VHH binders against Putative NADH dehydrogenase/NAD(P)H nitroreductase. Designs and how they scored, part 28

Target 1, 191 residues: Putative NADH dehydrogenase/NAD(P)H nitroreductase, of Methanothermobacter thermautotrophicus (o26223)
Amino acid sequence: MKLLWTSQHIKVTVHIDGKVSKMDVLEAIKTRRSIRKYQDREVPEELIDKILDAAMCGPSAVDERPWHFIVVRNREMLEKIPEVHPYGAMVKDAPVAIIVCCDSSLEKIPGFWVQDCSIASQNILLAAHSLGLGAVWTGVYPLEDRVEGIRRLFSIPEHVIPFSVIPLGYPAENPGTRDLFDPDRIHLEKW
Key: E = the ipSAE of ESMFold2; O = the ipSAE of OpenDDE; V2 = 0.75 times the mean of E and O plus 0.25 times the DockQ between their complexes.

## First folded at step 19 (VHH; framework vhh_lunsekimig_d3)

Design l6 (from j1 with S30D; at its last look DockQ between E and O 0.64; V2 from the best seeds 0.67)
Fold by OpenDDE, look of step 19:
Structure l6 (fold): chain B 191 residues (1-191), chain A 122 residues (1-122)
Amino acid sequence: as target 1 above (191 residues)
Amino acid sequence: EVQLVESGGGVVQPGGSLRLSCAASGFTFDDYELFWYRQAAGIERELIASIYRGGSTYYVDSVKGRFTISRDNSENTMYLQMNSLRAEDTGLYYCAALPSETYNLNPKYDYWGQGTLVTVSS
C-alpha cells in the first residue's frame, strides 16, 4: 500500500483583516508543525498573553502547576541563546521566545514536573499555531550543558530548572502537514 | 538503508580552500535539519554549522565568515565551503541529519556518515 503523501496544502488563510481566525482544537493539533523561520514582524503582547494563558491551563501532578515562563524580546538576549544552545539557532531570528521553567519548590510529587512542563510547552505550540504564529520546541532539559547555559544566561536560581526554549513568530516557511496516524499502535482491551 | 557519505576532504595549506559534500541516500533532506560537525584529535566532536529546512543557518564563532553551509534538496546533498583554512580546522568532518519535527536536536540521535578528513598543514 503506497502511502500517498497527499500534501494537503492546508492554506492557513491568515486573514490579514485583524480577525485571528480561530481554528478548532483538532485542526490545531493536526496541522501544527515546527517552525524555525520567522517574518521580520513583531508579535503583539495580546497574543503572547493568550499563549501563556493556554500554557497554564494544562493539568499537572496533584495540580502542582510548577511552571514559570520567561518572555524574551530583547534582541541581545535572543542572540545570546544560540551561544549556550547551538541547536536553538533560530531563536536569534525570532521576535520573541518563551522559556519554560520548573520551580522545584512547587513540586508536590517528585519527578512529575517533566510531564507538567511538557504539557505547558505543547500548549504553547498549539496556541501559537491556532493564532497564526509559528513556533518550535527546542529541547533544554535534560541536557546539562543547555540547562546550565540557559540558567547562567538568564540568572535563573538553582531551584528553578529551565526546561524548554520556544521561539515564536509569524511563520516564514510552510512545511505542510503530516499524517502520522498508525492503527498498529492501537491495542483493544489488551496488548 | 539510511546513509550519509561525506567527501571533499584532503590536505591543504593554510589559507587554502576546500569544499565538502554530504550525499544522502535512503531518505530525502526535504524535512530534515542538516549539520556539520568536526572532531580534532583529542577533542570532543563539535557542531560547526547547521542549515535548517527554512534556510536559517548557524555557525560556531571560529568558522564565521570563513565557512558557508548550503543544501541542495534536488540533489539530496549538503555542502560546506571552507575558505581561509587554518591549522586548527584540522579534523574529521561529519555531516548529520535529523528529522525536522523534533523537540531535541542532539548528535546522539542524528544520522551521520563516516566522516571526511581535513588536514591543514604547511
Scores: ipSAE 0.712, ipTM 0.871, lowest interface PAE 0.6, mean pLDDT 91
Fold by ESMFold2, look of step 19:
Structure l6 (fold): chain B 191 residues (1-191), chain A 122 residues (1-122)
Amino acid sequence: as target 1 above (191 residues)
Amino acid sequence: EVQLVESGGGVVQPGGSLRLSCAASGFTFDDYELFWYRQAAGIERELIASIYRGGSTYYVDSVKGRFTISRDNSENTMYLQMNSLRAEDTGLYYCAALPSETYNLNPKYDYWGQGTLVTVSS
């Protein structure tokens, strides 16, 4: 079904076309890039909901699903992130950011929450890209100063670990795709 | 062989200007995030300016408004225009480059230059 939302009139005729994304998964994986420059354009809540739905579809160790997400749109909060995360300066220029966190009380297997939150983070990047958005994963864990800084800034409780900060928006740059296939990394049957 | 080389350092009076250059060989800047650091005697190396692939620039408060970072990918060179120099700007200036496709922009594990000395003194 191909739906495009075009509002012409409230009183006469409503054309309902909705097509959020129809990108092939391999195309999405191959063409996704880290985007650090964004248009001055709001990201609808509906798209954020779809992205977070995708984030939660990833597998996790023993189905522990340890992730939590903080959606940040407040300009004051976004502008403060560089004060505690100096390499996250571009976050202040994004219309929205998602903080991926681990609730350690949900951890069932020690240390696997890192893989779990990495899967959720990558799914956020791919889903954003498939919806016409650009995003970048800015690392927080395992850098102690960044973890504590983000925890304090967003009032994240002691048992919750901020893992990544992902600013996103409609892209204002296009770095193009890369050809990264390296057959020397492939080992048949043995190392 | 991959190399970053800073140049343009020297002795300058307070209030003066200098233009530093960082030239790359063995790779191109096109898909890199670029950084300037400085290191004063007895102090840890400090990030002072960044310029991203898309042209966005970021500065620490101590240099904002006085220093301008720029890049010229056709010359494979990054620049730092330093104006209104002060004695506290004295130190070694390093450039660094990090591939854009990273979830950690900290350039600790990628390319560094050898440094160029800036001395602000009367």
Scores: ipSAE 0.635, ipTM 0.834, lowest interface PAE 1.5, mean pLDDT 88
ESMFold2 (binder alone), look of step 19: mean pLDDT 78; pTM 0.769

## First folded at step 20 (VHH; framework vhh_lunsekimig_d3)

Design ctl (from j1 with Y52S R53S E101S Y103S; at its last look DockQ between E and O 0.01; V2 from the best seeds 0.00; counts 0 for: pae E 18.8 > 2, placed apart)
Fold by ESMFold2, look of step 20:
Structure ctl (fold): chain B 191 residues (1-191), chain A 122 residues (1-122)
Amino acid sequence: as target 1 above (191 residues)
Amino acid sequence: EVQLVESGGGVVQPGGSLRLSCAASGFTFSDYELFWYRQAAGIERELIASISSGGSTYYVDSVKGRFTISRDNSENTMYLQMNSLRAEDTGLYYCAALPSSTSNLNPKYDYWGQGTLVTVSS
């Protein structure tokens, strides 16, 4: 008889190590740019899986992990997003978008879900970049009309808050690297 | 039939070394992330090291610098080199495999070996 497995509790872990054979984390952070033009090329499901794994690796307030994600590939739905999100026009041209949401029933410390979902959103951007994709964070929360519009479009329940819409795909532009370090923003010991 | 077979366990003095092997069959080895777990008496299995399909490694703090995980895709085998062994390293060592392509962190397959016993005694 074959070995029977009764426990499937292994967590899939995303490892960001310091090995030189992959993109270094500091390189990823410094070279990631908002990408708003995408190739007419599908993004494989396995890349989306890796990106969402990375999204869920972020810290959260008291480990509340309030995030949920909607993966949108349907062309008709992607084309409707700009109707409720005026500055999300590039979403209609993306092969896929990820909607980052907060489930307020998971909130353990009131109000920190914004930081939690911001961390998850940034991890999506970095992971996409490391996989050769481009993405951009388009804001939904706290703009009431955008929140309502996205909630209605995707049938999101009232206790779930859409936070951001992140279109992504293989880049069709290269904006280059910026030097944004500003020592005047650094304060030692006090303001 | 998927099989994972651990070997290389034994009795060793503190400060000694052992090399564990995990031979795999029944799946496309190169597509899987691979893991070493340890189970001491009376406690739950704990993850100690992992290696991705691309070769990226992870170690828990208690073994970092002492243990080295590696894989040989041509031999369908994963290894754990254990150096500077301590009494706290005593336990059953299991290998596990998960597909590198998963949806919503809900793995489709969860394969385990039978375990190989490591005893560190003075």
Scores: ipSAE 0.000, ipTM 0.094, lowest interface PAE 18.8, mean pLDDT 82
Fold by OpenDDE, look of step 20:
Structure ctl (fold): chain B 191 residues (1-191), chain A 122 residues (1-122)
Amino acid sequence: as target 1 above (191 residues)
Amino acid sequence: EVQLVESGGGVVQPGGSLRLSCAASGFTFSDYELFWYRQAAGIERELIASISSGGSTYYVDSVKGRFTISRDNSENTMYLQMNSLRAEDTGLYYCAALPSSTSNLNPKYDYWGQGTLVTVSS
């Protein structure tokens, strides 16, 4: 029985009135899309604070919490990011970007910081979406040219590793929803 | 069948201009990030320009101010206007496409064209 999942047009009713409708966590996960086009509208600091709070709520290896965040609003700096990040073109059009970094001095176990910063980055994306913002994860690590480019641009110390750049803004596009469920990727008990 | 077909390559003198096209078929063009790569003889393929589904553009430094990437979603075609061409611009130019749904990690492109040859010589 092929369950015909009818593509229910989830009308994301962006209620214009300041009441951020509480989005269910599963809804946030399922409906989140990478957003690369933004409105000419500033993102309130309060929303960034909420997003950063969410970013820091994820688990980390041995609770090492190695993450740091650079919040970038300066227009000149936002415009320079694409110069060192070939897949970050949309950053110049965003009102704000968050750079997720790892402080290697905070690592307790080597190598798990990638997972830690990934979790933080994903939480940023989910939180942004739940708050009516659009965002996209642009990878920096482990590409050396991007890592060093971002490092130089933001004067990041050698022991701190830039991991991702996440532009954020009110979305000016609607990519729609997708179904990514693949039962062939599920194995029971054994491969 | 998904296809990317590059065209517009040729021989041009230094200082000349060319316009490359990448015609796409078999996928939802508007939902993809598009890229121009080039490969010179003996050199690794390099990204030279990109345009997002939202229209944001990127250029490598060596082509800034000379090349312009654009897209026409109604025609499923991406363009590269190349002005002030130099000998170092000689190479095979490739079109690539990546779904906008992907995170910009180390992406594997869904589709590549066969390339079009650009030769800049006096």
Scores: ipSAE 0.021, ipTM 0.481, lowest interface PAE 4.7, mean pLDDT 88
ESMFold2 (binder alone), look of step 20: mean pLDDT 78; pTM 0.769

Design o1 (from j4 with E109Q; at its last look DockQ between E and O 0.56; V2 from the best seeds 0.58)
Fold by ESMFold2, look of step 20:
Structure o1 (fold): chain B 191 residues (1-191), chain A 123 residues (1-123)
Amino acid sequence: as target 1 above (191 residues)
Amino acid sequence: EVQLVESGGGVVQPGGSLRLSCAASGFTFSDYELFWYRQAAGIERELIASIYRGGSTYYVDSVKGRFTISRDNSENTMYLQMNSLRAEDTGLYYCAALPSETYNLNPSQYDYWGQGTLVTVSS
């Protein structure tokens, strides 16, 4: 006897103007876009807490969880980021940014912290999107000028490596979605 | 094929103005971040201005207040209005475009440049 299986959708909640919205996880992944223009509107601390909670839910090599997060709301500091990271200049217009860092003293096995911090960074993007925010990952590591500049600006110690700077805010642009599925990238059983 | 073509360069006296254009073919600018670079003789290309998909702009200090970057997505064209030109603005001017969906927004690390458009500011 065979039964018909139905899949349950995982819902990610989105708060827009005080209303609770559910977003299916596949919808969130497919519709998330890099947002570089933000409304002049504060992001509540509660949303940042939820985003960082989500960031820490990712897997890491041997559960080493090497990440640390710097939350930047200070206008003067946000406006200085382009001086050391000119390709992340949209950060000056964001109400808040999150810097994802690796604390090398937490690394248990070498060579996996980049994957660990990448997972945390992507989770930040998805969580922000699910909460009605727009965000963009601006790369820092492995670009030495960016790493050095961000480390100096935020007094990050030598054993801690800034990995990414993620500005976020309520979006002031809507780039739409893209259809990126490419069957030629799928190989069954063999290359 | 995909191309970016710069135009509008020329010889101008200090204090003068020029308007550079960057025209795209083979793709549309609508989901791209756009950049102007400058290369003085014997020096590496330097970023001078950026304009993002949503219209936000960035300028290096040396051109801030004198140069204005703009884009017209319907014409697949980006512009650089250069006012109050100085001798140090002399060089080849290049445009670049990167898709907006990137975590590494630095086109200078890739060799996708044309020949540029020459701006000469001399007295």
Scores: ipSAE 0.594, ipTM 0.820, lowest interface PAE 1.6, mean pLDDT 88
Fold by OpenDDE, look of step 20:
Structure o1 (fold): chain B 191 residues (1-191), chain A 123 residues (1-123)
Amino acid sequence: as target 1 above (191 residues)
Amino acid sequence: EVQLVESGGGVVQPGGSLRLSCAASGFTFSDYELFWYRQAAGIERELIASIYRGGSTYYVDSVKGRFTISRDNSENTMYLQMNSLRAEDTGLYYCAALPSETYNLNPSQYDYWGQGTLVTVSS
């Protein structure tokens, strides 16, 4: 049975009229793209709160919830991030960025914090998208230079590990959607 | 398979100009982030400029105001206009490309580089 997944092009009609049309979770997942260009427009605090709420709703190893979030709106600080993270150049153009961190003192099982913070980061991306914002995950961990650069820049304690920097803003690009379904990656019962 | 071919290098005098090209094939060019690197003799390869899918750019401080990175998606080509060239700009110039849908942009972590094009700035 060839599951003909008819790629219903869910036209995410981003209603420009400020009404955040609620999209369902599958739509958010399927239509989300990394956005690295933003409008010259501030992101309301209410939206950031919603995004952070979503970030904290994911599972974690033994429910350890080791994540911390630094919300950065200061222009000077945003402009400094590319100095320590050259591949995060778009951060300087974003109205806000969230830095996802792990507090190692909260870790109950070693090594799972990467998964925990990844889940939190992905939830940020999905939530942002569902709210009509664009975002991108700029990798920090496990690259030592980036980790230390962000640590130093934001005076992050040694026991706290910066994991990702996620700039957010209203999108100023439209890369379209991708169909990445690959039935060859699905195995039934055995490899 | 991603293929990148650099061209446009040569010998120029200080204060001169060059335009480098990077011809790309084997991937959806418009959906990639693009980078110029250079490697001087005895020095590690360094990122000098990048241009993202949306048009945002990055420049290392040493080339700011002198170099301009651009892309032509219709031609699958990236360019580096280099003006006011200095002796310290001498080196092998490489282009790189990474998919836009990545949480880790760092071409240096990948063992894929073109042959490069040599830029020599000498009196």
Scores: ipSAE 0.626, ipTM 0.841, lowest interface PAE 0.7, mean pLDDT 91
ESMFold2 (binder alone), look of step 20: mean pLDDT 78; pTM 0.773
ESMFold2, look of step 22: ipSAE 0.568; ipTM 0.802
ESMFold2 (binder alone), look of step 22: mean pLDDT 78; pTM 0.773
OpenDDE, look of step 22: ipSAE 0.607; ipTM 0.833

Design o2 (from j1 with Y58F; at its last look DockQ between E and O 0.33; V2 from the best seeds 0.00; counts 0 for: pae E 3.7 > 2)
Fold by ESMFold2, look of step 20:
Structure o2 (fold): chain B 191 residues (1-191), chain A 122 residues (1-122)
Amino acid sequence: as target 1 above (191 residues)
Amino acid sequence: EVQLVESGGGVVQPGGSLRLSCAASGFTFSDYELFWYRQAAGIERELIASIYRGGSTFYVDSVKGRFTISRDNSENTMYLQMNSLRAEDTGLYYCAALPSETYNLNPKYDYWGQGTLVTVSS
């Protein structure tokens, strides 16, 4: 049996510095790479607003929308992140980072907030890429030492759970496209 | 057992050339992004060159045009050709195979060699 799928190409029009850009959504997904090297260039507040708007467009369990976002631009704070989050060392070199958090008081179905915040985090990566930025997801949850370290550094309340730290900026590297499609991962009708 | 082993370091005069090798065992290079780092005495390791799975490369300004990174996936080996060497290039050179598309959670898959010493002196 042959697997056939139909794709719809949804083109997103963006305005950057008075210029219009189009990108097919499937191409955006396939060309997005984790970027850990950034230019010494500020990211306009308008672009951060667009990224966070996109982050909040994701579905969530029973529409609970448990996410909160901390935008970090202060150089001193960015430089302190690696002290409590060593696998996020590239954050010190980024012009801005977004911390994705769950407010557990907004949960309606226990435990699905992880999926909810993962969706928001991936939307941040895709939106940043579509706007000409590079980003990388650095994991905080479920590593308890990382969660507590980030919570203390940013004065995050106990009922709010830091999920991920996402540094972003204009990219200073180009890792290129990968061919990762693996038909052996596809099972028709049954395992 | 996973290992990275550098070789090819030595003492060379300014303006000379060296070719460093990094051989991997226990994993497949072709699935990894590969890097060369340099560490001068008393200084943190610094990235100097990268080669990504798709073949694109990156060089820091201080080595661009003088160093060439390459990989031979069939031999599970990475190389750094270093030309026009300067005294400032002296240091311990490390190869690394680092995950690229990861949540940056766990160093279990960050593979580093022990380093090979390059000394540029008259």
Scores: ipSAE 0.204, ipTM 0.579, lowest interface PAE 3.7, mean pLDDT 86
Fold by OpenDDE, look of step 20:
Structure o2 (fold): chain B 191 residues (1-191), chain A 122 residues (1-122)
Amino acid sequence: as target 1 above (191 residues)
Amino acid sequence: EVQLVESGGGVVQPGGSLRLSCAASGFTFSDYELFWYRQAAGIERELIASIYRGGSTFYVDSVKGRFTISRDNSENTMYLQMNSLRAEDTGLYYCAALPSETYNLNPKYDYWGQGTLVTVSS
């Protein structure tokens, strides 16, 4: 029985009508896409707070929680980010960006902060999507030029490492969904 | 197999125009971020323009107002219209593509074409 997976175009009907339809976690994960085009619309502070709350709910190595977040709404600063991060061009068009950073002084064990900040970054993406926003993870670490560029631009101290820049906004594109399930990547009991 | 084929390069005088094309195959073109790079003699390869899936564009300062990047998803082709060409625009121009669902866009990991040579000389 060939299960014809009919590509149900899950129309993510972003109900604009202020009712944030509660997206379940699996739906958020499966339907999330990187969004690099945004509407000319401000993101309410309440939504940013919810996103940041979600960002801080992830696990971290020995619960070290080394993450810090810079919320950027200033248009001049948003427009300067592409100067040091050319692949973050869309940041200049976003109403807001979150810069995820690691405070190395908060590390309890070395090296796990990358995983910690990755978890935080992914939670930002998922939370944003669940709230009807589009976002994209623009990699900063471990590219030295980007790390230093963001550091200088935002006067980030040496013991703090910028990890990712995540522009957010109401999406102005709809890339659809992907099916990435690959049973060949699943091994039972042993390789 | 992913394939990118650049074309449209040539010899032009300063102030002249060229239109480069990048024909893509072997992947879902509409789901990729597209880039033009160039490499002048003795200089590292540099990003000069990008066009994202949603249509947003980036230009390096040296080409702003002169170059226009575009894409035709129906033809799986990216273009670079180059106007008001200068001697400093001379170089090998490369097309690159990366999947849109990435948290890292880096030339090291891009799919590259073979390049097309642009020579601007009097």
Scores: ipSAE 0.644, ipTM 0.848, lowest interface PAE 0.6, mean pLDDT 91
ESMFold2 (binder alone), look of step 20: mean pLDDT 79; pTM 0.783

## First folded at step 22 (VHH; framework vhh_lunsekimig_d3)

Design o3 (from o1 with Q109R; at its last look DockQ between E and O 0.01; V2 from the best seeds 0.00; counts 0 for: pae E 9.4 > 2, placed apart)
Fold by ESMFold2, look of step 22:
Order: sequence, then structure tokens, then C-alpha cells
Structure o3 (fold): chain B 191 residues (1-191), chain A 123 residues (1-123)
Amino acid sequence: as target 1 above (191 residues)
Amino acid sequence: EVQLVESGGGVVQPGGSLRLSCAASGFTFSDYELFWYRQAAGIERELIASIYRGGSTYYVDSVKGRFTISRDNSENTMYLQMNSLRAEDTGLYYCAALPSETYNLNPSRYDYWGQGTLVTVSS
């Protein structure tokens, strides 16, 4: 006896902002670009919630999860960020920014929070991209003047370290993708 | 109340065998990475074997081929089968558990540790 097996692939359709969207994770990683120009268009709270949910899905050292996030939508506050962050001028033109912070009171193993917050920051970038938004990581830590300036501007307590400021919005530019694979960076068996 | 309890230690002759157990209460092993450590007198604890949630194992050279780590998630228990025991295996044996969603798989003093079970190998 011969039996024919057919597979039925259930297509999962996700709706964001009235459009059907699905993005493979490898596509998201390979096509994400830093976006520094944004439409004059609000980003719905539910998209920010999804982005922050994704940010918290990353692994952390001994599951310490030291991250906190400040969501900034207030126009006056966004416009003040360049005063303390000289290379972040595009933040003033974004509808929203996310500040990724480390709460040192949550550290279980000292010195790994940078990796933890980097993972959360990258997940923000990828999640935003997959939802049709553009974002850019603007560096704060380890530059002392930026850390101090952002801490003062947002009343961040001494034991909390601002790590990055990530403006995001619907993109108003499309810089395209790049082919950056370099086989000379791959070492087999040893260096 | 979260607790790990080691058992099965004792006095054994060189070349003998022992089976250690580590039982968990207050949590389940299903999402945890599990470890056995050994501490000789006056020395820091040393990792000797690991078993991951998926069943993969790791052994340090000094016990490889002689010790076998295993887990039974339905009994919430981990085991260490110790064969061909030597005098250098004498020490206090601890189990440890670390959540699988960790960025760092090496247990720290803030993770779950048992109280230890003593193994003495002597002629």
C-alpha cells in the first residue's frame, strides 16, 4: 500500500497599521539600516509595546535582565536631547525615542550589563524594522559627558546608567542594503 | 521555598563506585542547566560535570570516562554516577542550577546551590 502525504503550510498573517506584514528573521537582520529621517507621523503605543516586548526577549548574563526603558514622546524633551548628545540631532525630528538603561541594582554578575543592554538595543532595532519602522542606535555609554547629560535631562538616578538613545519613526528614507560578508574574518579550527 | 538537596555521599575504597543525587523542591528542572561541583579541603569549588536542558553533557578531564551525569526531569532529580574512584576525588560535592534563559551559563553565588554531600575515598 502507498500513502500520499501532503503538507499544509498555515500562513500566519500579521497586521500592523492596516497592512499585512511578515518578515523572516534573517531578512530583518540583513536588511536593517540606520534610519535618521522620519515621517511626521505618530507611532502607535501598541507598536512601542511590541518593540519593548522584543527587547526583553534577549538572553542576559545569569538571567539578570538589568534593562529599563524610557519612552520619550514629549516634543520639548526630544528637542533637548541634542544639547547633551551632540551627535544625536536627528532625535529631535523623531516622533519617539527609547532610552535603554542598566539598573545596576539588578546586576547579578558585575560587568556583563553592557552585553545585556546591547542585546536589548539590537532587538529594538530589529523589531522596529520588522514592524515597518526605522531606527538608529545613537551611542551614549561609555562616553561620560553623554551619560551624565542624559542622566540629568531625564532625572535618571545614580545607580541607573543610560546606555543608548534610539529614535524611531516611520522611515522617510531608504538607503538600501549592503553586502558585508567577509570570508577573511572566518577562522577554522584556530585563529 | 526553593531548595537543592544532595545525597549519596559516603566512604568508599579506591576503585569503588558511588551514585550521588540532587533533588529539587520549590522549582522544576525543566528550564534549568544543571551542574556538579567538587570542593576539596582548603580549595575553591571546581566544576566537574554539566548537563543541559536538552541532555548534552560536559566533563572535566580528571573525571571524563569515570563519571556520568544524568537528569530525570519527571523526578526533578539529577545524578552523578562515580566509578573508578581515586583518593583525589575526595571532597564535598555540590549541585547547582541556572535558568536556561541566562546570558552566562556559569553559576554564581546568587544561583541555587545545595548544601553538599561528602565523598571520602580512602584505603
Scores: ipSAE 0.010, ipTM 0.156, lowest interface PAE 9.4, mean pLDDT 83
Fold by OpenDDE, look of step 22:
Structure o3 (fold): chain B 191 residues (1-191), chain A 123 residues (1-123)
Amino acid sequence: as target 1 above (191 residues)
Amino acid sequence: EVQLVESGGGVVQPGGSLRLSCAASGFTFSDYELFWYRQAAGIERELIASIYRGGSTYYVDSVKGRFTISRDNSENTMYLQMNSLRAEDTGLYYCAALPSETYNLNPSRYDYWGQGTLVTVSS
């Protein structure tokens, strides 16, 4: 399945209450929740393309862009992920998962890849949400058992580090939103 | 005060059944991922079952088909129905909870653990 990588402006159309609405970036950020339950519904390839496009739009250290993405739709593979990542149980119920990886050979500055892949992962979550999908970040790195489990399962070479597994699907839960603003965490000019 | 309190443990014969409960208080139960762990003597604590906010579940292979995890958000209680108990199921059973908005479900970073309830399966 060749992913059509079109650099198209992500028109975020979210179906809210049966209506197609655009979600602005702040809304996406504020209303995003981890979703671990999904409908029995396939995610169109076009949406995955948009999500991956978004994933690659984030900054990276000196623009090294060390990320790779494994798109997993195979049911058998999805079902195997919980065997090596028990806390990724919801992956077996998702129609698709994205595994974010770092190719260490692409690093220009050592150690910043974690930030790079985090940015990519978060963009995946935000893009998914803006597109009416639910997703969750299941941490792989830096937990060695998870890293090696995913590596073996997907035959990931040694120089490539699996970072996160992100199942995606149409949400089958609505956890609501959180208000997490804390003015005590804001310091003006100095601590 | 935040609390997780396990109960329902006891001594049963092989093939018997027990139902464990974990009563939670002091946090928004409905917005947490819940886990049952067990620890047998001389063995590391192991994840045996989980139930997520949305209702998805996980079972370790050794308990599949025998154990059922459930949650009642209205009662702030998680359950573990254990059927067809085996000697190897003997151990201290722990309840754990993590907030749903985490990218790292890790036992070492659980917000809350219970004191455990002892399950002994012996003839």
Scores: ipSAE 0.614, ipTM 0.841, lowest interface PAE 0.7, mean pLDDT 91
ESMFold2 (binder alone), look of step 22: mean pLDDT 78; pTM 0.772

